# Designs tried in a protein design chat: VH-VL binders against q3j6l0. Part 3

Target 1, 232 residues: q3j6l0
Amino acid sequence: MHSLSERVEQLRLNDCPDWLYLLHEFDALYRQGSDGGSRPIRTHRKRVRDSLALIVEANPAVNDRPPEVKPVTAHLGRALDLGERGAVQGMSRALARVAGRLTWEYGYEKVPKALARKYAYCEILGPRGPICAERLILGFVLFAPSTTYPQHSHKDIEESYISVAGAWSENDAAVHAPGSLILNRPGLEHRITTGDLSPCLLAYAWTGSEERLNQPGMKLSSPRKARIEKGI
Below, E stands for the ipSAE of ESMFold2; O stands for the ipSAE of OpenDDE; V2 stands for 0.75 times the mean of E and O plus 0.25 times the DockQ between their complexes.

## First folded at step 4 (VH-VL; framework fv_maftivimab)

Design R08 (at its last look DockQ between E and O 0.10; V2 from the best seeds 0.00; counts 0 for: pae E 11.8 > 2, placed apart)
Fold by ESMFold2-Fast, scan of step 4:
Structure R08 (fold): chain C 232 residues (1-232), chain A 120 residues (1-120), chain B 106 residues (1-106)
Amino acid sequence: as target 1 above (232 residues)
Amino acid sequence: EVQLVESGGGLVQPGGSLRLSCAASGFTFSSYWMNWVRQAPGKGLEWVSTISGSGGSTYYADSVKGRFTISRDNSKNTLYLQMNSLRAEDTAVYYCAKSRYFGSDAFDIWGQGTMVTVSS
Amino acid sequence: DIQMTQSPSSLSASVGDRVTITCRASQSISDYLNWYQQKPGKAPKLLIYAASSLQSGVPSRFSGSGSGTDFTLTISSLQPEDFATYYCQQSYDTPTFGQGTRLEIK
């Protein structure tokens, strides 16, 4: 009957294999490399994986958000193709299965026009994600080629980025290959610049208290402050 | 009843191939990472390979990289290990093992093991 | 890879004895240490995970302790069914096992 077809029970993660598969590939990203980086990086990887395992074991509620695209999502197909050929192909395949269900967003009230054409993010697991969680945020950031994502910081949150596809650098330092992890410590300003030949797809993880993850307090650095810090 | 049942072991010549299977029952197979662990006669345990629940990510011990392929068929609740270019040092009992939860590397359920002998 | 070293390689004990087996990691692994029991001709059985958490169905006479690099498995009052080989295994990085400790009847 129509009345029965309209009534749905609360979906849980175990009812949603494509979301569950995506979370398996997040775990895989944070598992990579037996010698995987410095001590703080290895500790952060284990913290993310431990938190994720507890969340999955609890079989959390799944509440799909309305799908939404941004101009940068025109690059998603190419980013997924690049990821399929790289070191983290499992993630690329899992993400492709849910690509049409993603809610791409801007994290700021006011976004410069130039930046709005070149980036967007989506939260997968977290207080605002389709997969409900309070102690961990997992998601993606997609950048067009030659994008500079301005200086930003987070209070009391450890943030990591792992490249799924494309080349990028932080504070103009190193070019980061797919599979490598960059750890951003709480309160420190950082800036992301992507390579000029390909889009860049980054997986991100935030760890912190429930209170902090529910209200991250993200802010872009002012042009004046950024210029002073760069010595301009 | 949670159970893993292995098959496919046997005697094979150096350079030969074998495919091991592990049939899972009593749990939601696709929700867990799965593992192969081996034990040479009279020796200790050695981790061989791990596969994510989706089958999208695979990991191998350095000693088997390029020769062994782990895979799974979630519709059949079955884990596989394709072993190529077998060497005498691959002689061991091969155990299928389930991760305790999700991607945990604590192995709570093990199969009975299947013996692989690489010899002429 | 992280190397796991068990001590002793073998131990003889009597029923009712308190038995201690140690395991050392070549680098800090926090509490990502598991203990297994293996009887001849059988698959290993998980006893302890996360250094000190008792697996369901395992008798309370088994306990684990330690953190960082040094870990201990204790059997408070040895029973006849406890004679077996015991393995530690780190789960901090790519899984590696200790060489095993053979527990034999004195």
Scores: ipSAE 0.299, ipTM 0.731, lowest interface PAE 3.8, mean pLDDT 85
Fold by OpenDDE, look of step 5:
Structure R08 (fold): chain C 232 residues (1-232), chain A 120 residues (1-120), chain B 106 residues (1-106)
Amino acid sequence: as target 1 above (232 residues)
Amino acid sequence: EVQLVESGGGLVQPGGSLRLSCAASGFTFSSYWMNWVRQAPGKGLEWVSTISGSGGSTYYADSVKGRFTISRDNSKNTLYLQMNSLRAEDTAVYYCAKSRYFGSDAFDIWGQGTMVTVSS
Amino acid sequence: DIQMTQSPSSLSASVGDRVTITCRASQSISDYLNWYQQKPGKAPKLLIYAASSLQSGVPSRFSGSGSGTDFTLTISSLQPEDFATYYCQQSYDTPTFGQGTRLEIK
């Protein structure tokens, strides 16, 4: 009885329409809208788009990860609902289609108790994402209402957030709405706060070296360092 | 050298069928989305169909949906277009074209085209 | 489907002239616009992708600009080999082409 081991053919992106459509939405997200006259933002957007295009062109492997939820994912439904009504409704819809396939993570070895119920992220594309890529990371960050995401920075990684749903602030500088893009340059310390009425859903992109993206070294800044940087 | 070569065109009666082929060389065929674009005599360009690198995703223009089938054999580096229930309005030069980026973005490589004439 | 409208449909120019062709989309397509050149009896050739990126091997006298709904192809100094039909194509959604612009010798 020759067990015809059905060679489970490695799935690739082109075989996974829902993932592909989601990536299309990311592309659109970083193509659409104004750069606010900012050259760094323009350059970053272009870099993300160009990288994404190359990755998609290569038809990368898709390796579904076991789905994992976090306490904050209880708010995902509401976040998606809100997103569907906003400026980036396409992204919300595309994300909704793969919501059951997401692997939500904390990214930190030790997550503060206060944050453990109010925060999680999922990588869609990258070294640890279902869509394999080495030169770009795309994903989502979900916050519950009234969340303070502690101050942190990313060494040698440029990060952007694009608001999908909810209102939030970074470094108390402005209130961001759906469609808004925030650029965090490498080493920039930033803290995120969310409003008290609605969850906040952010699309994020990381650019950097392959080596760095594979080992991003996510660490929260020490409270002391945060105070010094604030001039307190 | 990167090259696409179409074949299979000819004269067919309305309601008839044809199968077009496009032989690819000079690039990793399976890594790219492939397309069919047609041009009626003296007219502009019209997108017909697109297929993903693996063949898992296919897209069709409304004008050909249900009648045409795009497929590929990556082991043979060949793209196909099965055309059934042909109509007079399907008369055109059919080009196979390689996508440059991200799905059916820009078509950076084109074949020489093959003429399909549907006439009673 | 997104409709693409080119202007003009035909244009006469002389060698050395600056030529401009415009393409308008029925809705915003961001920078998902490509330009092609087609000579009689030949397949189209990609000139510009992503609204302003010059395809490899294309002379620098060709340039593209625009975003959203309005796009322009410019030939800075027309050469004899540039007399052809030009097409814009959007790739934001289901691909659609403009009706073409025939560039003829004056």
Scores: ipSAE 0.029, ipTM 0.608, lowest interface PAE 4.4, mean pLDDT 91
Fold by ESMFold2, look of step 5:
Structure R08 (fold): chain C 232 residues (1-232), chain A 120 residues (1-120), chain B 106 residues (1-106)
Amino acid sequence: as target 1 above (232 residues)
Amino acid sequence: EVQLVESGGGLVQPGGSLRLSCAASGFTFSSYWMNWVRQAPGKGLEWVSTISGSGGSTYYADSVKGRFTISRDNSKNTLYLQMNSLRAEDTAVYYCAKSRYFGSDAFDIWGQGTMVTVSS
Amino acid sequence: DIQMTQSPSSLSASVGDRVTITCRASQSISDYLNWYQQKPGKAPKLLIYAASSLQSGVPSRFSGSGSGTDFTLTISSLQPEDFATYYCQQSYDTPTFGQGTRLEIK
């Protein structure tokens, strides 16, 4: 059906409107809000938005990834319903259109059994795709109710979380407003605890060197590791 | 050539309605946020409304919330502004404007504007 | 909303002059500040985005500077085609424009 002169080209972002629309909603999340008005937060928001804009303009490759579910993904539908009713309605609608194509994973080489049932993340944009990029990672992390994501750190990676659905806290401080951004600077340890009534869905962004974004290298803190295995 | 062309302006009585359209060409319409900006005769620029590329997020100036509705049809490369319950203070030239890049509120391409006059 | 205040409201200058227009935000907007030119009966035209980045096709005599709350548009050598009204606009949050500065050529 194709001649040699009509070579089939790799799928690109402009050929994939549902992925493109999801990236529009990521940009909306990061442009909104006088919330967290510190200079580091404002600088991080601008870095993410500027990087995303350049990536989108470049019409990057979109690589098929086999869909993959994890035990926690049973909660995704509820999380999307909650987000649909809130201030991030556009994000929830856009994510729902690609939900069946997501590749959920753990991101640690060894994952505690208790944690493996209560969380997973999916990359939307980054070195592994589906939307290919080298100097920005965007994705979602999904938590079951009553989950503690253990104390951990990211070497050379700046990370942010923005609430899409559900209640959560970071380092024992509550995050109350949808669209609030929590910034985790490289090397600082942080912990996430979710409420007991509903699942929690967070959007995340990672910035850092191309080397580090390809190989993030997460580590769990030894003193707190046993708490996760006991279901705390 | 990137172009935005507004239409649908005219004379209307207070309390009336109008629907403005903006036809876009020369760029991938769905990739960009779109905006309406107005200018009353002899006055400055006032942002009215913004819509995300997908249409999933909409934003309005306080002066028009509940009366105006922004929408888009990406299959037709067209932006819309439904204006209801019009008031004399809505009299202005209405510009369609493209955000410079994905999610930017720097408006790099503007239409020629369409005049809306609300008068008894 | 973030209030944007321009100074002066109007000015007159001669061809060849260096012209400076300032814009002050009611709160820090980092570098999320854009400048537009509008000639009578025409649509606005983007000159500067992100406080200091020159839009493609805009003459190099236009420049922008500033961050935080105080921003400046400079025309290094005024030309006859530069008389117009100039607007600043913040893109940090819900967009707002300054009230405009009318530049009249003497």
Scores: ipSAE 0.006, ipTM 0.487, lowest interface PAE 11.8, mean pLDDT 82
ESMFold2 (binder alone), look of step 5: mean pLDDT 93; pTM 0.951

Design R11
Fold by ESMFold2-Fast, scan of step 4:
Structure R11 (fold): chain C 232 residues (1-232), chain A 120 residues (1-120), chain B 106 residues (1-106)
Amino acid sequence: as target 1 above (232 residues)
Amino acid sequence: EVQLVESGGGLVQPGGSLRLSCAASGFTFSRYAMNWVRQAPGKGLEWVSTISGSGGRTYYADSVKGRFTISRDNSKNTLYLQMNSLRAEDTAVYYCAKRGYSYWDAFDIWGQGTMVTVSS
Amino acid sequence: DIQMTQSPSSLSASVGDRVTITCRASQSISTYLNWYQQKPGKAPKLLIYAASSLQSGVPSRFSGSGSGTDFTLTISSLQPEDFATYYCQQSYYTPTFGQGTRLEIK
């Protein structure tokens, strides 16, 4: 006879309270809007919240991702400690609960050695993330102190960064307060520089079409890497 | 019954190659990360490699990186470990192990192991 | 990598004894610690996950405790089938195991 007790069911978000708790803290970050944000920022925050609410209500699949670390993740503990003392303590606590399950990675096939030692990201919700979604990406970027993340841009993707821990600037506009949001509009180049004394942990959100989010086409635009390309 | 059955072990000379297989049954193979864990005779457990459910991501212990390749065929419910440039210190029982989709990601199901001996 | 150190490396005990095994991580791993039992010639068996959660089918005489860097496995009343080697394992980052604790008949 065949065994009925060995049926394995797909894990879903409601089966994973720690992932759900983390998503609730993303909602809280993007609900904050009383700080005088521009109309585009308010529109972006609402788009992220509305998309997230629909995704959570749909109880999406959760697919295992092997835990992986990068050199920069040695700074994660300190970044979480800094966030625990600030306005985003709920997010820091939620992230700490899943820290050992995160898949830290690079978004580019080739990463300069200096950057590879000082940066990594992890997707939490998205086409590739543990929590499956097609029209929203949520995740974290971790930077070592004194890191310059080179110029890059996205076509047809709207990107935001919210400070969880550490001091940073984008295109020379300083952002130091936890909970501060920077909005990067589609097609515009941006460069991130972190402060000297602490690691920097940023929550990020990407909004766009399902097609664009599954294949974002990211490239580093450093002048140092300019070269002639020949097709074969 | 949830089962993992390893095969492909044997005696091989230093510098040689060997391919291990692990046949999975009783669960939805493609939804779980799979692992190889080894144990040298009389020694402790050492994690060797992990592959994601889709096969899109692989991870290796520093001791085997560049020499071993983990892969899977989800249509056949089979996990593989291609072992090249084998050394005497690779002599061990190799276990296939599944991770659960739990908050703690423990190795919840293990095969019985297959012995790899690297010796002249 | 995170180093896991168990103590003692071996211990002798009698049926009915309370036995404790300790595991220390080189950095904080929260509660991402698992305990395994391995009998001679057999594959390891998961006993405890998340530092203190008992795996289905494991007898209640087994318990785990701890968080951060220091963890303990306790067997409240040792049975003949409990003589085995016990391993702790962190799942906070890429997996690492302790060196093992061999529990022998006194």
Scores: ipSAE 0.006, ipTM 0.435, lowest interface PAE 14.5, mean pLDDT 81

Design R12
Fold by ESMFold2-Fast, scan of step 4:
Structure R12 (fold): chain C 232 residues (1-232), chain A 120 residues (1-120), chain B 106 residues (1-106)
Amino acid sequence: as target 1 above (232 residues)
Amino acid sequence: EVQLVESGGGLVQPGGSLRLSCAASGFTFSRYAMNWVRQAPGKGLEWVSTISGSGGSTYYADSVKGRFTISRDNSKNTLYLQMNSLRAEDTAVYYCAKRGYSYWSAFDIWGQGTMVTVSS
Amino acid sequence: DIQMTQSPSSLSASVGDRVTITCRASQDISTYLNWYQQKPGKAPKLLIYAASSLQSGVPSRFSGSGSGTDFTLTISSLQPEDFATYYCQQSYWTPTFGQGTRLEIK
């Protein structure tokens, strides 16, 4: 029943320069150190860039959601200021252009009250993002200072975090600075802790099947499950 | 050897039509966005049109929208530009140019160009 | 459209000179800037992509720098074969070129 003229009324990526600018910065972020690092990290970076290029070429639909804030978004301005002075200036500037249009969410049915005040995420490109895509998710996670994001996992999803602003550690390991990429393999539990002095802003990318990315199966781990997985 | 060879240029009257072709070889044609870039005599470079690797997306400079149509035949490794309602301002050398995998990539391979003259 | 402005429009220099050409974008284009060399009667040739990456086969005397809105192409020791017109081009959005800088070797 719909003609091509009616379909043309749908907003598409090429009609939305600020969203396209942000995607350009994701491309740049995943090009940094593309000639270095471990083979799995280099392969993941290329996979993200190749998927993104194909999605942009397809000129996908853009469906802005009503803006939504969470308590942690009070820290966004400071995180962007920190990113402006760091290794990832372009990303911080591009994100600032769309900051008022973002839909910040928790991603879990129930979230502890303490955690609810200290984190949120937003999907930029993906099945639920303003930029429609089925086999790649790109977004951001924002943490308040001194946040412990409990152990969580994703089934059949390869996930990366790249620091945009602030300092953090995964599973109590070494501190990760702006520009560093951490690759999380499918199904493995990981726990994030942020530094005490500043908020932390992470860019993330998920690759996987259309089925899995539409229902990522995010779960927060109980203390018992965490002990079992550590062999304690 | 990666190569692009343009053909189809010539003299045409204002209001007329002309079809340009670009034969590609030495790379997997269907994986790359292809472009037309023109240059009027003694002037600078002007991007005209882009087509995605699959042919599913096309883009045009405002000066040619509604008059020019970019297309490709991936089975023949050939890029086309159909030019209708030609104007004196369309007089230029037309270059076929390859981009990398994404729209952010540079024009890394260029043909030698074909001259289109629109005279009154 | 993003407007690209080059400076200077023309330049005369001697063999061995250090030459700089600048390019300014009307808005932030991050590092999505490319430089091309065009000799009379020939197609353009890619020199630099992503603001600072040297294209394979291009002599190391060519270098690019900059980010955001201000970019520079440098030729550290000018050679006779470098006589040409140089163009910057942004690939951040719909492609636009600078007006060109004509380099004449004395």
Scores: ipSAE 0.007, ipTM 0.499, lowest interface PAE 10.6, mean pLDDT 81

Design R13
Fold by ESMFold2-Fast, scan of step 4:
Structure R13 (fold): chain C 232 residues (1-232), chain A 120 residues (1-120), chain B 106 residues (1-106)
Amino acid sequence: as target 1 above (232 residues)
Amino acid sequence: EVQLVESGGGLVQPGGSLRLSCAASGFTFSRYAMNWVRQAPGKGLEWVSTISGSGGSTYYADSVKGRFTISRDNSKNTLYLQMNSLRAEDTAVYYCAKRGYDYWSAFDIWGQGTMVTVSS
Amino acid sequence: DIQMTQSPSSLSASVGDRVTITCRASQSISDYLNWYQQKPGKAPKLLIYAASSLQSGVPSRFSGSGSGTDFTLTISSLQPEDFATYYCQQSYYTPTFGQGTRLEIK
């Protein structure tokens, strides 16, 4: 916590314990099951952890965005309460510490009115997130109960979801419980449906090259970024 | 082989200063956060200070803030601890320690320690 | 500041015994808990990281378990070289250590 009196002090990750706590919980989520599961899932978990470790080591710039809410964020308190009862309580507690600092957004140019009332996402680490990074995106997606959300895979980008709270299914397959990871590989498109009784909170991770993660065509993350400083 | 070697300890009067060094070898020094951990005679381990891989961030235990300065020279693979305004309660073996896999991983490699004795 | 409390402060045991040492965190630290062994006059040695992962080169008789706030270190069959002081440490944020458990020959 030493500042140089002769310089304008740029906040960096190590100056922001609540953000750092949250990243530690992402690391913990992606370490679970790394010695099990399918080969693609194990490889993806390792990529996320390795990228995150390098980014934290670089002590990137932190530029908190103005807090923003969407209709779905009225469900955030309940989602966090549900997460505190389950297998991912550490993540839920860390997220609660920064809940008032989150910038919830849609990421699409146009969103159908029905969907706009039922979902939003926030980027935590990435080109637009409060924690600046170019080669990894970490964030959350929040859904109201009984939400149907179409999703798309990305070229040369791997996306994963880990359940934090609530029940959901992908393309009407088996229901996913808190702590489970679903990997969406390039070229695959799936529909997300959430259960009727509770909101659903998912942590997500995107891995890919700097060029890919900053492209305007990305579905879950706005490519527009304000650059004051840059981390890896 | 990964190794850390401390030097610079000794006997000093209260109010005096000492500079500790830690020479690192066998790994890419600039990629890892480095730490100083101390242990008073017959007592447990106490974290003193951390410096990030780039040297851009430093952290200190409340007991040493304003008196100790951690620094590193990545071109020489060396970690330093400048200790000023030393007190009797700073008497301890000072260990240099490297973190493991991630920024917040365990201290996987430790030096042999260097003794600092603050006595009148 | 996250406080780490170990129990017991000291323990007497015989070769071949199963030994358990406990560590409690003042708040949830997930599995960011590490265990170290320290012999007199020597630097600490990492035994277990991430609550349950055995460090390379450490004998399989050592194991760790727990998550959140409560953790244990177990030595399944104590050997003469295992008499030492053991420390837990959280790496969730600013590092803090337990006070240590001294394992003595009975």
Scores: ipSAE 0.007, ipTM 0.512, lowest interface PAE 10.8, mean pLDDT 81

Design R14
Fold by ESMFold2-Fast, scan of step 4:
Structure R14 (fold): chain C 232 residues (1-232), chain A 120 residues (1-120), chain B 106 residues (1-106)
Amino acid sequence: as target 1 above (232 residues)
Amino acid sequence: EVQLVESGGGLVQPGGSLRLSCAASGFTFSRYAMNWVRQAPGKGLEWVSTISGSGGYTYYADSVKGRFTISRDNSKNTLYLQMNSLRAEDTAVYYCAKRGYSFWSAFDIWGQGTMVTVSS
Amino acid sequence: DIQMTQSPSSLSASVGDRVTITCRASQDISTYLNWYQQKPGKAPKLLIYAASSLQSGVPSRFSGSGSGTDFTLTISSLQPEDFATYYCQQSYYTPTFGQGTRLEIK
């Protein structure tokens, strides 16, 4: 009759309180942006929240992923500890509850060995995440201290980062602290540098069409290509 | 229980058209992307086309773009492949396959295939 | 497209043998590699996903390993039902398959 395997295959978000709690903390992060930020940022925050609300209400399927670690994962405990004592402690606590179930990966066709030791990401909600969704991707990126994440871009995907732990800067501009949101528009290159005192943990959201989110097409800009683009 | 059954294959002349069907049962059809994968006699596997769960997004191999159309009817739990302007190199067994939402994106459920022969 | 190359193209072995089949990707695909078994006249059957995860219902004598560009499928003690063609497939981008490895009885 109804086997254990079929019961597991029918696992849904409402049956997984730790995942549901994590999604509520994503909602909280994207709801904090009502303080008069730019129109594009306000629009993006609302798009993420609205999409997430519809997904949660639909009680989507939850598909287990094999847990996977990367060298940078050694820094996760420190990052969560920092987040627990910061402005976004709710998210840090929610993430700690699922830390052992995360699938950390690189997501690029080729990653330089130096970078491979200093970063990884995990998708929580999306086409490839444990929580099934087709029009929204939510996840985390973890960086070791003193990491430079090279210039990268993506087509037709609107991306945001919100700091959960650690300090970082984009394109060598301002230092961003926990709770700060940075919006990356489709097609624009951006580069991340993390501080030298602690690891950096970022929550990310991607909005785009179902077609685009199933084929993100993100690529790192090579040093050679960057030099050619600059005409050197 | 969980099953994919293809139909509609046969012998057709070059330049002709054929429509394949795949009847799905035992899972929530509308939640999963569906795929067509083909295999020419004595050759390996080649991905042909993918359609999203809602049917709103379709993807095609370069070899079939403009000639083949993938579609689905979620009320009937049925996947289709409309094949136009058929060529000898389209001769193959056509498999219907489900792909999961996981990061491994494996084809986890396959039909038994239907043979399409394009010959005079 | 990412090219997948399998070695060897064919292999003869006896029941009880340890068999290894290798797959090389033209680009880094992380662990987004799957292995399939296909018997004559039958549809492919998923054996291994995410390079090393055994699909439910597949015997434990099958195992996968590797990451990046180099991957291996191992059958620790070959059984009569294991004589088949094996395919690797990357799911990092648009799906592409290796050319297949035909495993034959000696």
Scores: ipSAE 0.006, ipTM 0.428, lowest interface PAE 15.0, mean pLDDT 80

Design R15
Fold by ESMFold2-Fast, scan of step 4:
Structure R15 (fold): chain C 232 residues (1-232), chain A 120 residues (1-120), chain B 106 residues (1-106)
Amino acid sequence: as target 1 above (232 residues)
Amino acid sequence: EVQLVESGGGLVQPGGSLRLSCAASGFTFSRYAMNWVRQAPGKGLEWVSTISGSGGSTYYADSVKGRFTISRDNSKNTLYLQMNSLRAEDTAVYYCAKRGLDYWSAFDIWGQGTMVTVSS
Amino acid sequence: DIQMTQSPSSLSASVGDRVTITCRASQSISTYLNWYQQKPGKAPKLLIYAASSLQSGVPSRFSGSGSGTDFTLTISSLQPEDFATYYCQQSYYYPTFGQGTRLEIK
């Protein structure tokens, strides 16, 4: 415990090796990649890496938020164990070091009761911290087995998911495995369904303007609206 | 001109204590993390401890946790290493080293080192 | 801790030779790798940071390359003053050094 004469000086990223280690693993995910991908995916990866490098070089403030858990976080230990045995083991090890300091939350004001038992997210770098940044958000989403995360979208925000642990599918497309990156362009609806054998842990990155990232406008869409937008 | 000058090394008996000092000049001391790195005779380099620029965060190698304390006095531009419960395996040249602020920083400036011998 | 392994542990070379020293990390460290030169009785001197960036004042015959787990330090044309021990060091997490490579002039 620090004494009162040692008033809290603003902690910065270079004072916090466990947070810095986690950001190194985010850099590795977007630099070393799984496949290289299409041009839009390569452009997104470079945008995330370049933004992250500038943020880290600026030695941003670190404001640890009070730790919070949600029902789904009972699955975190198993997800990290699975990730450590897979293609993104470094990220799982880095996340395990800060697991007790994470603020798990819901991104929506009202969450259906069934969904509230099966998912949560935590921001690692972004406007809300703990690592302060205005033009990039990095974080994690954790899902219980057999979870359907409803259709949702973000205006003017480019979003990617990289699987850390577990199997999942987006918009009923191909199953994604650890190391795979999926890019969601601004305004496009997407839906996540997780496999039935294990929890699913996804790393995410959001790029956009400062004003959009401070107020992302997260909103669950109805099945009716999703069908209309797809021309069904 | 950036310079680090160590002092305080010497001969000490097992179980004894010793305090090392490192006087810094030529840069804004409070802005940079400072480090102690040691080298046993005929052996390689081993990181010992780091202190943040403000002094608010300290980090230690597992081999010295609970025995060594890193501290700094930014008003005097001086870094310290208090070494307690010294063991024969702590015998080494102790270097003071500056790390840069940025993500890519290395130990860019080193002192001349001060010899600590734990024997008899 | 992240373990750093250097090879070779020692080598002998002649003035004018091209010399390479390798360093391997136990896990990916991206480009957060530094190289140091240490002459007998002296403090280490930074040569290369961020895997490939030459420190100010270091001769251009020194170069670094690599990313992830495998890294190389190259001296393109060895000079007598290059007799020294060379260390790699990761700055990705709590600092760890390789065991060093002793370079002897034949």
Scores: ipSAE 0.020, ipTM 0.580, lowest interface PAE 6.1, mean pLDDT 83

